# Designs tried in a protein design chat: miniprotein binders against q96jn8r1131to1294. Part 107

Target 1, 164 residues: q96jn8r1131to1294
Amino acid sequence: TLEFLENHGKNILLSNGNRTATRVASYNQGIVVINQPLVPQLLVQVRIDFLNRQWTSSLVLGVITCAPERLNFPASACALKRAAWLLRGRGVFHNGLKICEKFGPNLDTCPEGTILGLRLDSSGGLHLHVNGVDQGVAVPDVPQPCHALVDLYGQCEQVTIVNP

## First folded at step 10 (miniprotein)

Design kh22
Fold by ESMFold2-Fast, scan of step 10:
Structure kh22 (fold): chain B 164 residues (1-164), chain A 96 residues (1-96)
Amino acid sequence: as target 1 above (164 residues)
Amino acid sequence: DELERKIEEIIYRAFELVDKGELEEALELIVEAIRLAVENKDEDLLSWAIYIIANIAQELGDPELLEKVLELAEEAYELTKDPEIKWLIEYLEKDL
């Protein structure tokens, strides 16, 4: 079964059998990682449970290619030093470099109840799914193994893993 | 350890300045961080700093700066053999 790893950002509390992540303080320190590698055709989905509009930007989704079990997480996913491929706002980022200006919907404006999914295709392309709709390839040729990551940043204070 | 921490702090500050649109100040900081990471032989911090200066150059849209960043990335790849730097070189070459 898919769960969030017990190694996570310091402001995270896990509940619901490690399937719900809640950020309990501030706007950052909210990184969580799925407990198994993202292998081709595995669809990992999270639902946005709670948004706090006090903050400007919102959650970040993506993959990392380093081992997450003992990783010391930075305050935000964008500050990860290791190979990270992230969807933030309207952009796609690799290690802080914006590689796509506009991809999919603006993640800063997705409402509560939105289901966001990550999947690798058979060619190693990383896909974003929004409410069951494939947005296409955000990142081609993602190195493997990789791990799905969610950063409960800013507005997004709670997500829950949901099964198809 | 102390020097490594200082380099990391400079890189993170440059990253924050990029988010604020203060690209000129970010560029000055990241150039210094690259110099220090080379001197300190910190391959991980060097690779991170190279990605940050590449983003700054891309946001500024300055072709001469992008060419200089490509040269810096090639030198960093010789020092680190980091496949992420090789990826960046190929990415930058596509746009030049």
Scores: ipSAE 0.529, ipTM 0.797, lowest interface PAE 1.6, mean pLDDT 88

Design kh23
Fold by ESMFold2-Fast, scan of step 10:
Structure kh23 (fold): chain B 164 residues (1-164), chain A 96 residues (1-96)
Amino acid sequence: as target 1 above (164 residues)
Amino acid sequence: DELERKIEEIIYRAFELVDKGELEEALELIVEAIRLAVENKDEDLLNWAIYIIANIAQELGDPELLEKVLELAEEAYELTKDPEIKWLIEYLEKDL
């Protein structure tokens, strides 16, 4: 059963058997990580439950290649640098910089109820799924082991893990 | 350590301003963080601050902000001669 790790950003509260993450303060300190490595063909999905329009940007999805169980998470996922490949807005980011300009839908405009998924293909390519639709390969040849990460940044205050 | 914490707090305040759409104010805070890192000869904090500024400018795609970031990176490179900053300058120039 997929769950969020008990180790998470400072502003996160876990509930619903660690399947729901809520950011209870501010706009940041909202990183959560799935409790199992992202292995090929495993589809990890989260649903956007709450959006707060006070903020401009919204959630970030991606993978990290460092061990998350005892990691002291930074305030935002972009500070993870070389350990992280991230999807934010319409961009793909690595090492704090945008490596692809226009991939998939704009994550800053996805409404409540949107289901976002991450999956590795057999060649190690990272795929984004939006409401069940595969958007293609965002990042080729992701180093393994890696873990799926969600940063409840800005507008996104709550997500819940949903089964395929 | 205490200085590192102060610089980090300034940078995270800048992130808050970016998320509110207050880009000019965010850049002012990051410039202050860079100044503090330079004065205290902390190359790691200086490089980190410049990468954060670059990320902000690149995310927005604003040519004026990218030019300001390039100026700051060039000043940092002249001071430190750090090859990572030289790489960043060349990388950012492609977006202009």
Scores: ipSAE 0.013, ipTM 0.354, lowest interface PAE 7.5, mean pLDDT 80

Design kh24
Fold by ESMFold2-Fast, scan of step 10:
Structure kh24 (fold): chain B 164 residues (1-164), chain A 96 residues (1-96)
Amino acid sequence: as target 1 above (164 residues)
Amino acid sequence: DELERKIEEIIYRAFELVDKGELEEALELIVEAIRLAVENKDEDLLQWAIYIIANIAQELGDPELLEKVLELAEEAYELTKDPEIKWLIEYLEKDL
């Protein structure tokens, strides 16, 4: 079963059998990682449960290609120095490099109840799904193995893994 | 250590400036961070700083700066054999 790893950002509290992640303080230190590699055709989905409109930006989704069990997470996923492929706002980023300006919807404006999904296709392309709709290939040729990551940043204070 | 933390802080500050659109100030900071990472032989911070300066060059749309960044990345790859630097070289070559 899909769960969030017990290794996570320091402001995270896991509940519901490690399937719900809540950021209990501030706006950052909210990185969580799925407990198994994102293998081709596996769709990992999270639902946005609670948004705090005190903050301006919102969650970041993506993958990391390093072992997640021993990671010392930075304050935000965007500060990951290596091995990170991230969707933030409408941008796609590899480490600190923006590789696409406008991809999919603006993640900073997705409402509560939105279901966001990550999937690798058979060619190694990383897809974003929004409420069941495939947005296309955000990142081609993602190195494997990789692990799905969610950063409960800013507005996004709670997400829950949802099964198909 | 203290110097490593200082370099990391400079790189993160440059990243924040890029996010705010303050590209010239970000460029000045990241050039200094690269110099310090090279002197300190910190391959992880050097790799990160090179990604950030590549992003700055891309946002500025400056072909001469992009060429210099590519040259820097090639030099770093020769020394480190870091596969993420190789990825960046291939990415930059595609867009030139």
Scores: ipSAE 0.715, ipTM 0.878, lowest interface PAE 1.0, mean pLDDT 90

Design kh25
Fold by ESMFold2-Fast, scan of step 10:
Structure kh25 (fold): chain B 164 residues (1-164), chain A 96 residues (1-96)
Amino acid sequence: as target 1 above (164 residues)
Amino acid sequence: DELERKIEEIIYRAFELVDKGELEEALELIVEAIRLAVENKDEDLLMWAIYIIANIAQELGDPELLEKVLELAEEAYELTKDPEIKWLIEYLEKDL
């Protein structure tokens, strides 16, 4: 079963059998990682449960290609020095480099109830799914193994893993 | 160590300045961070700094700077054999 790892950002509280992540303080320190590698055709989905519009930016999601079990998480996913492929706002980023200007919907404006999914295709392309709709390939040729990551940053204070 | 933390803080400040659109100030900081990372032989921070200066060059739309960043990445790859630097070289070559 898909769960969030017990190794997570300092402001995270896991509940619901480690399937719900809540950021209980501030706007950062909210990184969570799925407990299984993102293998081809596995669809990992999270639902946005609660948004605090005190903040302007919102959740980031993507993959990391390093082992997450004992990783010392930075304050935000954007501060990951390496091994990170992230969707933030409208952009796609690799280690702080913007590799795509506009991809999918603006993650900073997705409402509560939105279901966001990550999936690798058979060619190693990383896909974003929004409310069940495949947005296409955000990142081609993702190195394996990789792990799905969600950063409950800014507005996004709670997400829950949902089954397809 | 103390120097490693200082370099990391400079890189992160440059990254934040990019997000604010303050590209010229970000460029000055990241150049200093690269110099310090090379001097300190910190391969991880050097790789990260090179990614940040590549992003700055890309956002400035400066082809001369982008070419210099590619040269820097090629030199760093010869020294480190870091696969993420190799990825960046391939990415930058397509952009050019």
Scores: ipSAE 0.650, ipTM 0.857, lowest interface PAE 1.2, mean pLDDT 89

Design kh26
Fold by ESMFold2-Fast, scan of step 10:
Structure kh26 (fold): chain B 164 residues (1-164), chain A 96 residues (1-96)
Amino acid sequence: as target 1 above (164 residues)
Amino acid sequence: DELERKIEEIIYRAFELVDKGELEEALELIVEAIRLAVENKDEDLLVHAIYIIANIAQELGDPELLEKVLELAEEAYELTKDPEIKWLIEYLEKDL
């Protein structure tokens, strides 16, 4: 069973058997990580439950290749300058390096109810799924082990892990 | 370490300049940060600085600068054997 790790950003409250993450304060300190490595064929999905339009940007998702259990998470995933591949807004970033200008939909505009998924293909390519639709390879050859990360940043105040 | 703190400040200032579109000034700061990171044997700051200069080179769209960044990354990989530098080398080689 997939759940969020107990190690998370300080503004996160986990509920629903650690399958729902709620950011209870501010706009940041909202990083959560899935409890098992993202292995090929595993589709990890989260649903956007609640958006607060007070903020401009929204959630970030991706993978990290460092051990998440003891990480001191920064205020936002954007501050991860090592071991991070992130989908943010319209872009794909590796350690702050923009590796794609426009991939998939703009994550800052996805409405409540959107289901976002991450999956590795057999060649180690990281795929984004949006409402069940594979957007293609965002990142080739992701090192393993890697862990799926969601940053409940800005507008996005709640997500829930959903099964296919 | 005071030098490590100064290197981090230089890198932070470079990020601010990138955000402002002041790419040439950001590049000068990152070159300084790389020199200081090498002198202090700070692998994390070296990797950060190389990723920043790679991003600046891509935004400038200069193939010659990208080739120079590739050479810097190859030198850094010989010093550190860091897998993220190896990844960057492979990425930059495809872009060229």
Scores: ipSAE 0.467, ipTM 0.746, lowest interface PAE 1.8, mean pLDDT 86

Design kh27
Fold by ESMFold2-Fast, scan of step 10:
Structure kh27 (fold): chain B 164 residues (1-164), chain A 96 residues (1-96)
Amino acid sequence: as target 1 above (164 residues)
Amino acid sequence: DELERKIEEIIYRAFELVDKGELEEALELIVEAIRLAVENKDEDLLVWAIYVIANIAQELGDPELLEKVLELAEEAYELTKDPEIKWLIEYLEKDL
C-alpha cells in the first residue's frame, strides 16, 4: 500500500493512514515522499485537496534518487542540493537547473480535485499524468532507485494518495 | 557548522533571486558562495552552487558565461569526481 513516509517536512501532518498530507503552517516545509521506490510502470497519484490562493506558487512534484530516510528536508524541494528531478510551474528542473521551460500544465494553476501522477517507463523516462492523461516524458533516463516526492508549497495545503 | 549554514543561506538566496528575475544580483551571490564552498572544502555545497550558477547563466542567455560555467564544472569534476557534475557537463555541452 502506498503511503507517505513519516520522514517529512516540519509543517506536514499525515492522516488517513498516512495517505493524506496537510501543511498546517506557513507556505513551505511541506515535502513528503512516497514509502516505496518508483519502479517502472508503478503509477503514483495524488489529488489536490485544498488550495490557499493567498500564495502565488503551488505544489512541486518529482523524484529524488537519494534515500529519503537519510534526508534532511530543506524548506522547499527546489532547494534540494542534489539528486532531485522536479516539476514546478511549467518547468522541469534538475538540482535547480531548468532543463525544460514548458512541460504539461502549469502546476501553479491546477484546481482542487486535479489528480497528478508520476510513472517511470521501461527506459527510465519520468512521465507526468494529469487527470489520467499521460503528458509524455518530462525527464529521460532517471537513475534508479528513485522515490516520488511532493512538495506542498505555497497554495497547495493538502494532497491525498489516490489509487488507480 | 556556522560557515556551512551561511553558505547554504547564500545559495538559497541566489536561487530565490533567480525566481524573481533578479539574475545579476543572483550571479554576484552565487559567485561568492562558490568561492566560500571551495575554501570550506564542502563538495555538496559546491555541486549545488555550480548547478545554481549554471541555471543563472542559462537564464541570462550569455554563451560566453555558459562556456565559463562549463569550465568551472570541469574543474569541479576533477576535484570531486561527482557524477552529477559529469551529468551537468554533458548537459551544458549539448547546449553549446
Scores: ipSAE 0.622, ipTM 0.830, lowest interface PAE 1.2, mean pLDDT 88

Design kh28
Fold by ESMFold2-Fast, scan of step 10:
Structure kh28 (fold): chain B 164 residues (1-164), chain A 96 residues (1-96)
Amino acid sequence: as target 1 above (164 residues)
Amino acid sequence: DELERKIEEIIYRAFELVDKGELEEALELIVEAIRLAVENKDEDLLVWAIYIISNIAQELGDPELLEKVLELAEEAYELTKDPEIKWLIEYLEKDL
């Protein structure tokens, strides 16, 4: 069964059998990681449960290729020192470098109830799914093993893992 | 050590300035961070700083700055042999 790892950003509280993550303070320190590697064809999905519109930016999701179990998380996923491929707003980022403009919908504007998914295809391409709709390949040839990551940044204060 | 922490703080501040669109101030800070990371022989911080300066160069869209950053990345690759730097070099070459 999919759960969030016990190692997470310091502002996170896990509940619901570690399937719900809530950011209980500020706007950052909200990184969570799925407890199993993202293997080809596994669809990992989270639902946006609560948005605080006091903030302008919202959640970031993607993959990291380092072992997350004892990682010291930075305040924001975009500041990760190890290899990371992240979807933020409309962009695709690698270690803070914007490598693609206007991929998929603007993540800063997704409403409560939106279900966001990450999946690796058989060729190692990373796909974003939005409410069940495949947005296409955001990143080709993701190194393995890799791990699905969600950063409850800004507006997004709660997400829950949902089954496909 | 204490110097490693100071370099990390400079890089974090540079990243925050990039996020805010304060690219000129971010550029000054990250250049200093690269210098310190090289002196301290800290390969992890050097790789991180090179990625941040690459983002700044790309957002500014200055071809001369992009050429200088590509040269910095090539020097960093000789020092570290880091596959992430090799990827970055190939990526930046497409911008030229």
Scores: ipSAE 0.057, ipTM 0.381, lowest interface PAE 5.7, mean pLDDT 83

Design kh29
Fold by ESMFold2-Fast, scan of step 10:
Parts: sequence; C-alpha cells; structure tokens
Structure kh29 (fold): chain B 164 residues (1-164), chain A 96 residues (1-96)
Amino acid sequence: as target 1 above (164 residues)
Amino acid sequence: DELERKIEEIIYRAFELVDKGELEEALELIVEAIRLAVENKDEDLLVWAIYIIADIAQELGDPELLEKVLELAEEAYELTKDPEIKWLIEYLEKDL
C-alpha cells in the first residue's frame, strides 16, 4: 500500500499507518515523499485535512527524481535545486526556476477536503488531478524513476493519502 | 563541520523566535548567519540563509521585513551572481 516514507521534514509527524502527515510546528520543514515510485498509470492522491489561516501560502506538490530515502530535506521544497518538478500556487517549477506562470487552480486557495492527485501518462507527462478532474500536463517528459512529493507548507498542516 | 552546525542552530533559533512573534530578533539571527557564511566564503550556506529569510518574509507578508530581505538578497546576488538569488529578487519585487 501507499505510505509516506519515514524520511521526512523535521516538523512532520506520521500517523494512521504512515498515511497521514501532520506538520506540528511553524510553517515549513514539512516535506513528505510517497514510499513507491510514481509509475505510469499510478494515481497518487492526498486530501487536505487541515488549513491554518494564520499563514499565507499553502501546500506544494510534485516529483523528485533522486532517491528519497536518505535525502536531506531543505526547509521548503522550492529550495530543492536539483531533480525536482513542483507545483506551487499557480506556478510550475523545475529545480527552483519557474517554468510555467499559470497552470491549474491556485493551490494556495484549495479548501479543506480538496483531493489532489499526481499521475504520469504513457508519454511521461505529469498530470495534476483536482477532486478527480485531470488538469492536464503540467510537466512533459519527466525522467524515471521519480517519486511523488508533498510539502505541507504554510496553511496546510495535515494531509492524508486516499485511494482512488 | 562545526561552522555549518553553528549556522544551522542560529537559523533554527530564528524559527523559534518567528513562532513567538519576535521578528526583529529572528532577523538579527538570520543576519548573523549570513555574516558568518560570507566571512567563510560559503556560497551554499549564504544562498540557503537568504532563501530561509525570504520564505519567512513571504509567509508573514510584512512589507518592512520584505524590504529588508530584498536588500539582503541584492547584496548576496552581488557577491555570488547566483541565478536563484536573482529569481528570488524578482519574485519578491512583485510583492509576493
């Protein structure tokens, strides 16, 4: 089954069989990674469980192509300067550089209960799914193997892996 | 490395101060971390410290803090010419 890896950001507490991630302090140090590679046809989904509106920005999600088991996570996923493709707000980022200005909905405004999904198509295109709706290709030709990453940043203090 | 751990400890203390709402003390600590990174010509630590304070400024949305972070980022860019810092300056200048 899908679970979050034991290697995660400093402020994360895993529960519910490693299927729920809670950020227990501050607004950062909240990166978690799925325990299996994101292979074509696998839909990885997380539900936003709790938002703290004291903070301005919210969660980031995407993929990394480096091995996550021993990775030293930075305070924010956007500080990953290699092997990372990330969705934050409305932007798409590759290794810290914005490569697309507006893609899909604004992730900073998704409410509690929103289900966000990542999927690779047969051509290696990374898709974002929002509440079951495919938003299209955010990133073409993602190298493999890659791993799904969620950064519980800012407002987003808890997510849970949900089945399709 | 002893210096790296000292800088890391300073930055974590800054996070604790932000949680307490003590922004000026947090800024002083981050500036100290930046000073140590510059003195030791550690460009990776300098970029990391700038990124951390920029994240804090963006999350809090404080215009005064944002101005101070822009000044620090501009100084860091002059020293390193790092394209990531240049991007951060542009990002922050859009008042995000």
Scores: ipSAE 0.011, ipTM 0.202, lowest interface PAE 9.3, mean pLDDT 78

Design kh3
Fold by ESMFold2-Fast, scan of step 10:
Structure kh3 (fold): chain B 164 residues (1-164), chain A 96 residues (1-96)
Amino acid sequence: as target 1 above (164 residues)
Amino acid sequence: DELEDKIEEIIYRAFELVDKGELEEALELIVEAIRLAVENKDEDLLVWAIYIIANIAQELGDPELLEKVLELAEEAYELTKDPEIKWLIEYLEKDL
């Protein structure tokens, strides 16, 4: 079964059998990682449960290709030094390098109830799904193994893993 | 490690400056961070800093700087054999 790992950002509280992540303080320190590698055709989905409009930016999601069980997470996913492919706003980033200017919808504007999904295709391409709609390949040829990551940054204070 | 934390802070500040369109200041900071990472023999911070300077070069649209970044990445790959540097070299070669 899919759960968030017990190793997470220090402002995170896990509940609902480790399927709900709540950021209980500030705007950062909210990184969570799925407990299983993202293998081809597995669709990992999270629902945005709660947005705090005090902040301007919102969640980041993507994958990391390092072992997550004992990582010391930085304050935000954008500060991950290596092994990170991230979707933030409309951009796609690899270790701080912007590899796509505009991809999919603006993640900073997705409302509560939005379901965001990550999936690898048979060729190792990372896909974003928004409310069940495949947005296409955000990142080609992701190294494996990799793990789905969500950063409850800024506005996004709670997400829940949902089944397809 | 206090020096490692300082280098990390400089790299992240450079990243923030790129988001704000302050590309020349970002470039100055990241060059200093690369120098410090080399002195401190911190391969993780060096690789990250090389990704950030590659992003700055890309945002500036400066082909001469992109060529210099590619050369820097090639040298770093010979020293580290790091697969993420290899990925970056292939990415930058496509852009050139």
Scores: ipSAE 0.692, ipTM 0.863, lowest interface PAE 0.9, mean pLDDT 90

Design kh30
Fold by ESMFold2-Fast, scan of step 10:
Structure kh30 (fold): chain B 164 residues (1-164), chain A 96 residues (1-96)
Amino acid sequence: as target 1 above (164 residues)
Amino acid sequence: DELERKIEEIIYRAFELVDKGELEEALELIVEAIRLAVENKDEDLLVWAIYIIASIAQELGDPELLEKVLELAEEAYELTKDPEIKWLIEYLEKDL
């Protein structure tokens, strides 16, 4: 069964059998990681449960290719210096470098109830799914093993893992 | 290591300046951080700093700076054999 790892950002509280992550303070320190590698064809999905519109930007999601179990998470996923491929706002980023200007919907504007999914295809391409709709390949040839990551940043204060 | 912490602090300040759009000041800081990382033989900080200067060069849209960053990345790859530097070289070559 898919769960969030017990190693997470310090403002995170896990509940619902480690399938719900809530950021209980501030706007940052909200990184969570799925408990098993993102293997080809596995679709990992999270639902946006709660948005606090006091903040302007929202969640970030993507993959990391380092071992997450003992990782010291930075305040935000955007501060990950290595091994990170992230979807943020309208962009795709690798270790802070913007590699695609506009991909999929603007993640800063996705409403509560939106289901966001990550999947590797058989060629190692990372796909984003939004409400069941495949947005295409955001990142080709992701190194493996890799792990799905969600950063409950800014507006996004709660997500829940949803099985397909 | 106090020197390692100082280098990391400079890199993080440059990263914050990039986020604020203060690209020229970020560039000055990251160039110094790269110099210090090389002198200190800190390959992990060097790779991080190179990704930041690549980001700055890309945002500035300066072809001469992008060419210099590519040369720096090539030198860093010979030193480190780091696969993320190899990825960055291939990425930058597509745009040159």
Scores: ipSAE 0.665, ipTM 0.846, lowest interface PAE 1.0, mean pLDDT 89

Design kh31
Fold by ESMFold2-Fast, scan of step 10:
Structure kh31 (fold): chain B 164 residues (1-164), chain A 96 residues (1-96)
Amino acid sequence: as target 1 above (164 residues)
Amino acid sequence: DELERKIEEIIYRAFELVDKGELEEALELIVEAIRLAVENKDEDLLVWAIYIIAQIAQELGDPELLEKVLELAEEAYELTKDPEIKWLIEYLEKDL
């Protein structure tokens, strides 16, 4: 069963059997990671439960290729030094470097109830799914093992893991 | 390691300046951090610093700096054989 790891950003509270993550303070310190590697064809999905519109930007999601169980998470996923492939706004980023200007929908404007998914294809391409619709390959040839990461940044204060 | 901690502080300071849009000052700091990481043979800090200077070059939109970053990445790859540096080289070659 997919759960969020108990190692998470300091502003996170896990509930619902570690399937719901709530950011209880500020706008940052909200990184959570799925409890098992993202293996090819596994679709990991989270639903946006609550948005606080006082903030401008919203959630970030992607993968990391380092071991997450004892990682000291930075204030935001964008501050991860290495081993991070992230989708933020409409951009795709690798270790802070913008590698794609416009990919999929603008994540800063997705409403409550949106279901966002991450999946590796058989060639190691990372796909974003939005409300069940595959947006295509955001990142080719992701190294394995990798782990799905969600950063409850800015507007996004709660997400829940949902089944495909 | 005392020097390793100092290099980390310089890199973090450069990252903060990038976040503030103070790209020229960030560039000066990250160049120093790269020099120190090479001298100290700290491969992890070198890789991190290379990604930050690549980000600065991209935000400045400076083709000459991007070419310089590609050269630095090629040298770093010979030293580290790090797959993230290999990825960066391939990415920069395509974009250039």
Scores: ipSAE 0.401, ipTM 0.729, lowest interface PAE 2.3, mean pLDDT 86

Design kh32
Fold by ESMFold2-Fast, scan of step 10:
Structure kh32 (fold): chain B 164 residues (1-164), chain A 96 residues (1-96)
Amino acid sequence: as target 1 above (164 residues)
Amino acid sequence: DELERKIEEIIYRAFELVDKGELEEALELIVEAIRLAVENKDEDLLVWAIYIIAHIAQELGDPELLEKVLELAEEAYELTKDPEIKWLIEYLEKDL
């Protein structure tokens, strides 16, 4: 079963059988990781449950290619030193480097109820799905194994894993 | 070590400034962090700092700075043999 790992950012509280993540303080320290590797054909989806509009930026979504079980998470996913491929706003980032200026919808403007998904295709391309719609390949040739990551940053204070 | 912690905090600060659009100030900090990481022989912090200076150079749109970052990455790859530095070199070469 898909769950969020017990290793997570310090402001996260897990509930609902570790399928719901809530950021209970501040705007950061909200990184969560899915409990099993993102293998080709597996679609991992989360629903945005609650947005706090006092903040301007919102959640970050992506993959890490390091083992997450004992990882010391930084305050923000975009500050991950290594092995991180992230979707933030409209950009695609690798280890803090913007590798694509405009991909998919602006994640900072997705409303409550939006379902965001990550999937690897058979060629190792990372896809973003928004409300069931494949946005295309954000990152080609993702190294494996990799793990799906969500950063409940800024506006996004709660997400829940949902089945396809 | 304590110096490693200080370098890490400089890089976090530089990244925070990048996020705020303060690119010139971020560049000054990341250059200092790279210098310290080289002196301290900290390969992990060096690799991370190089990715951040590559991002700053890209956002500034400065071809001379991008060329210098490519040279820095090539030197770092000879020292570390780190696959993420190799990836960065290939990425930068594609658009240079």
Scores: ipSAE 0.453, ipTM 0.761, lowest interface PAE 2.1, mean pLDDT 87

Design kh33
Fold by ESMFold2-Fast, scan of step 10:
Structure kh33 (fold): chain B 164 residues (1-164), chain A 96 residues (1-96)
Amino acid sequence: as target 1 above (164 residues)
Amino acid sequence: DELERKIEEIIYRAFELVDKGELEEALELIVEAIRLAVENKDEDLLVWAIYIIATIAQELGDPELLEKVLELAEEAYELTKDPEIKWLIEYLEKDL
């Protein structure tokens, strides 16, 4: 069963059998990681449960290729210096370097109820799914093992893991 | 150790300047951080600093600087054999 790891950003509270993550303070310190490596064909999905429009930007999704169980998470995913491929706003980023200007929908504008998914294809391409629709390959040839990461940043204060 | 902390501080400052759009000042700082990381043989900080200078070069859109960053990354790969530097070299080669 997919769950969020107990190692997470300091503003996160896990509930619902570690399947719901709530950011209980501020706008940052909201990184969570899925408990299983993202292996080919595994579709990891989260639903946006609550948005606080006080903030401008919203959640970040992606993968990290380092072991997450004892990682000291930075205040935001965009501060991850290595081993990170992230979808933020409309961009795709590797270790802070923007590798794509426009990919998929603007994550800052996805409403409550949106289901966002991450999946590796058989060639190691990282796909984003939005409400069941494959947006295509955001990142080719992701190193393995890798782990799905969600940063409950800014507007996004709660997400829940949902089954396919 | 003490020098590693100083290098990390310079890299963080450069990263902050990139976020603020102060790209020329960021470039001066990151070049110094790279020099120090090479001297101190700190491979992890060197890799991070190279990703920062690549980000600056890309934001500036300067083809000459991108060529120099590619050369720097190639030298860093010889020193570190780091797979993320290898990835960056392949990425930059496509753009150039």
Scores: ipSAE 0.566, ipTM 0.820, lowest interface PAE 1.7, mean pLDDT 88

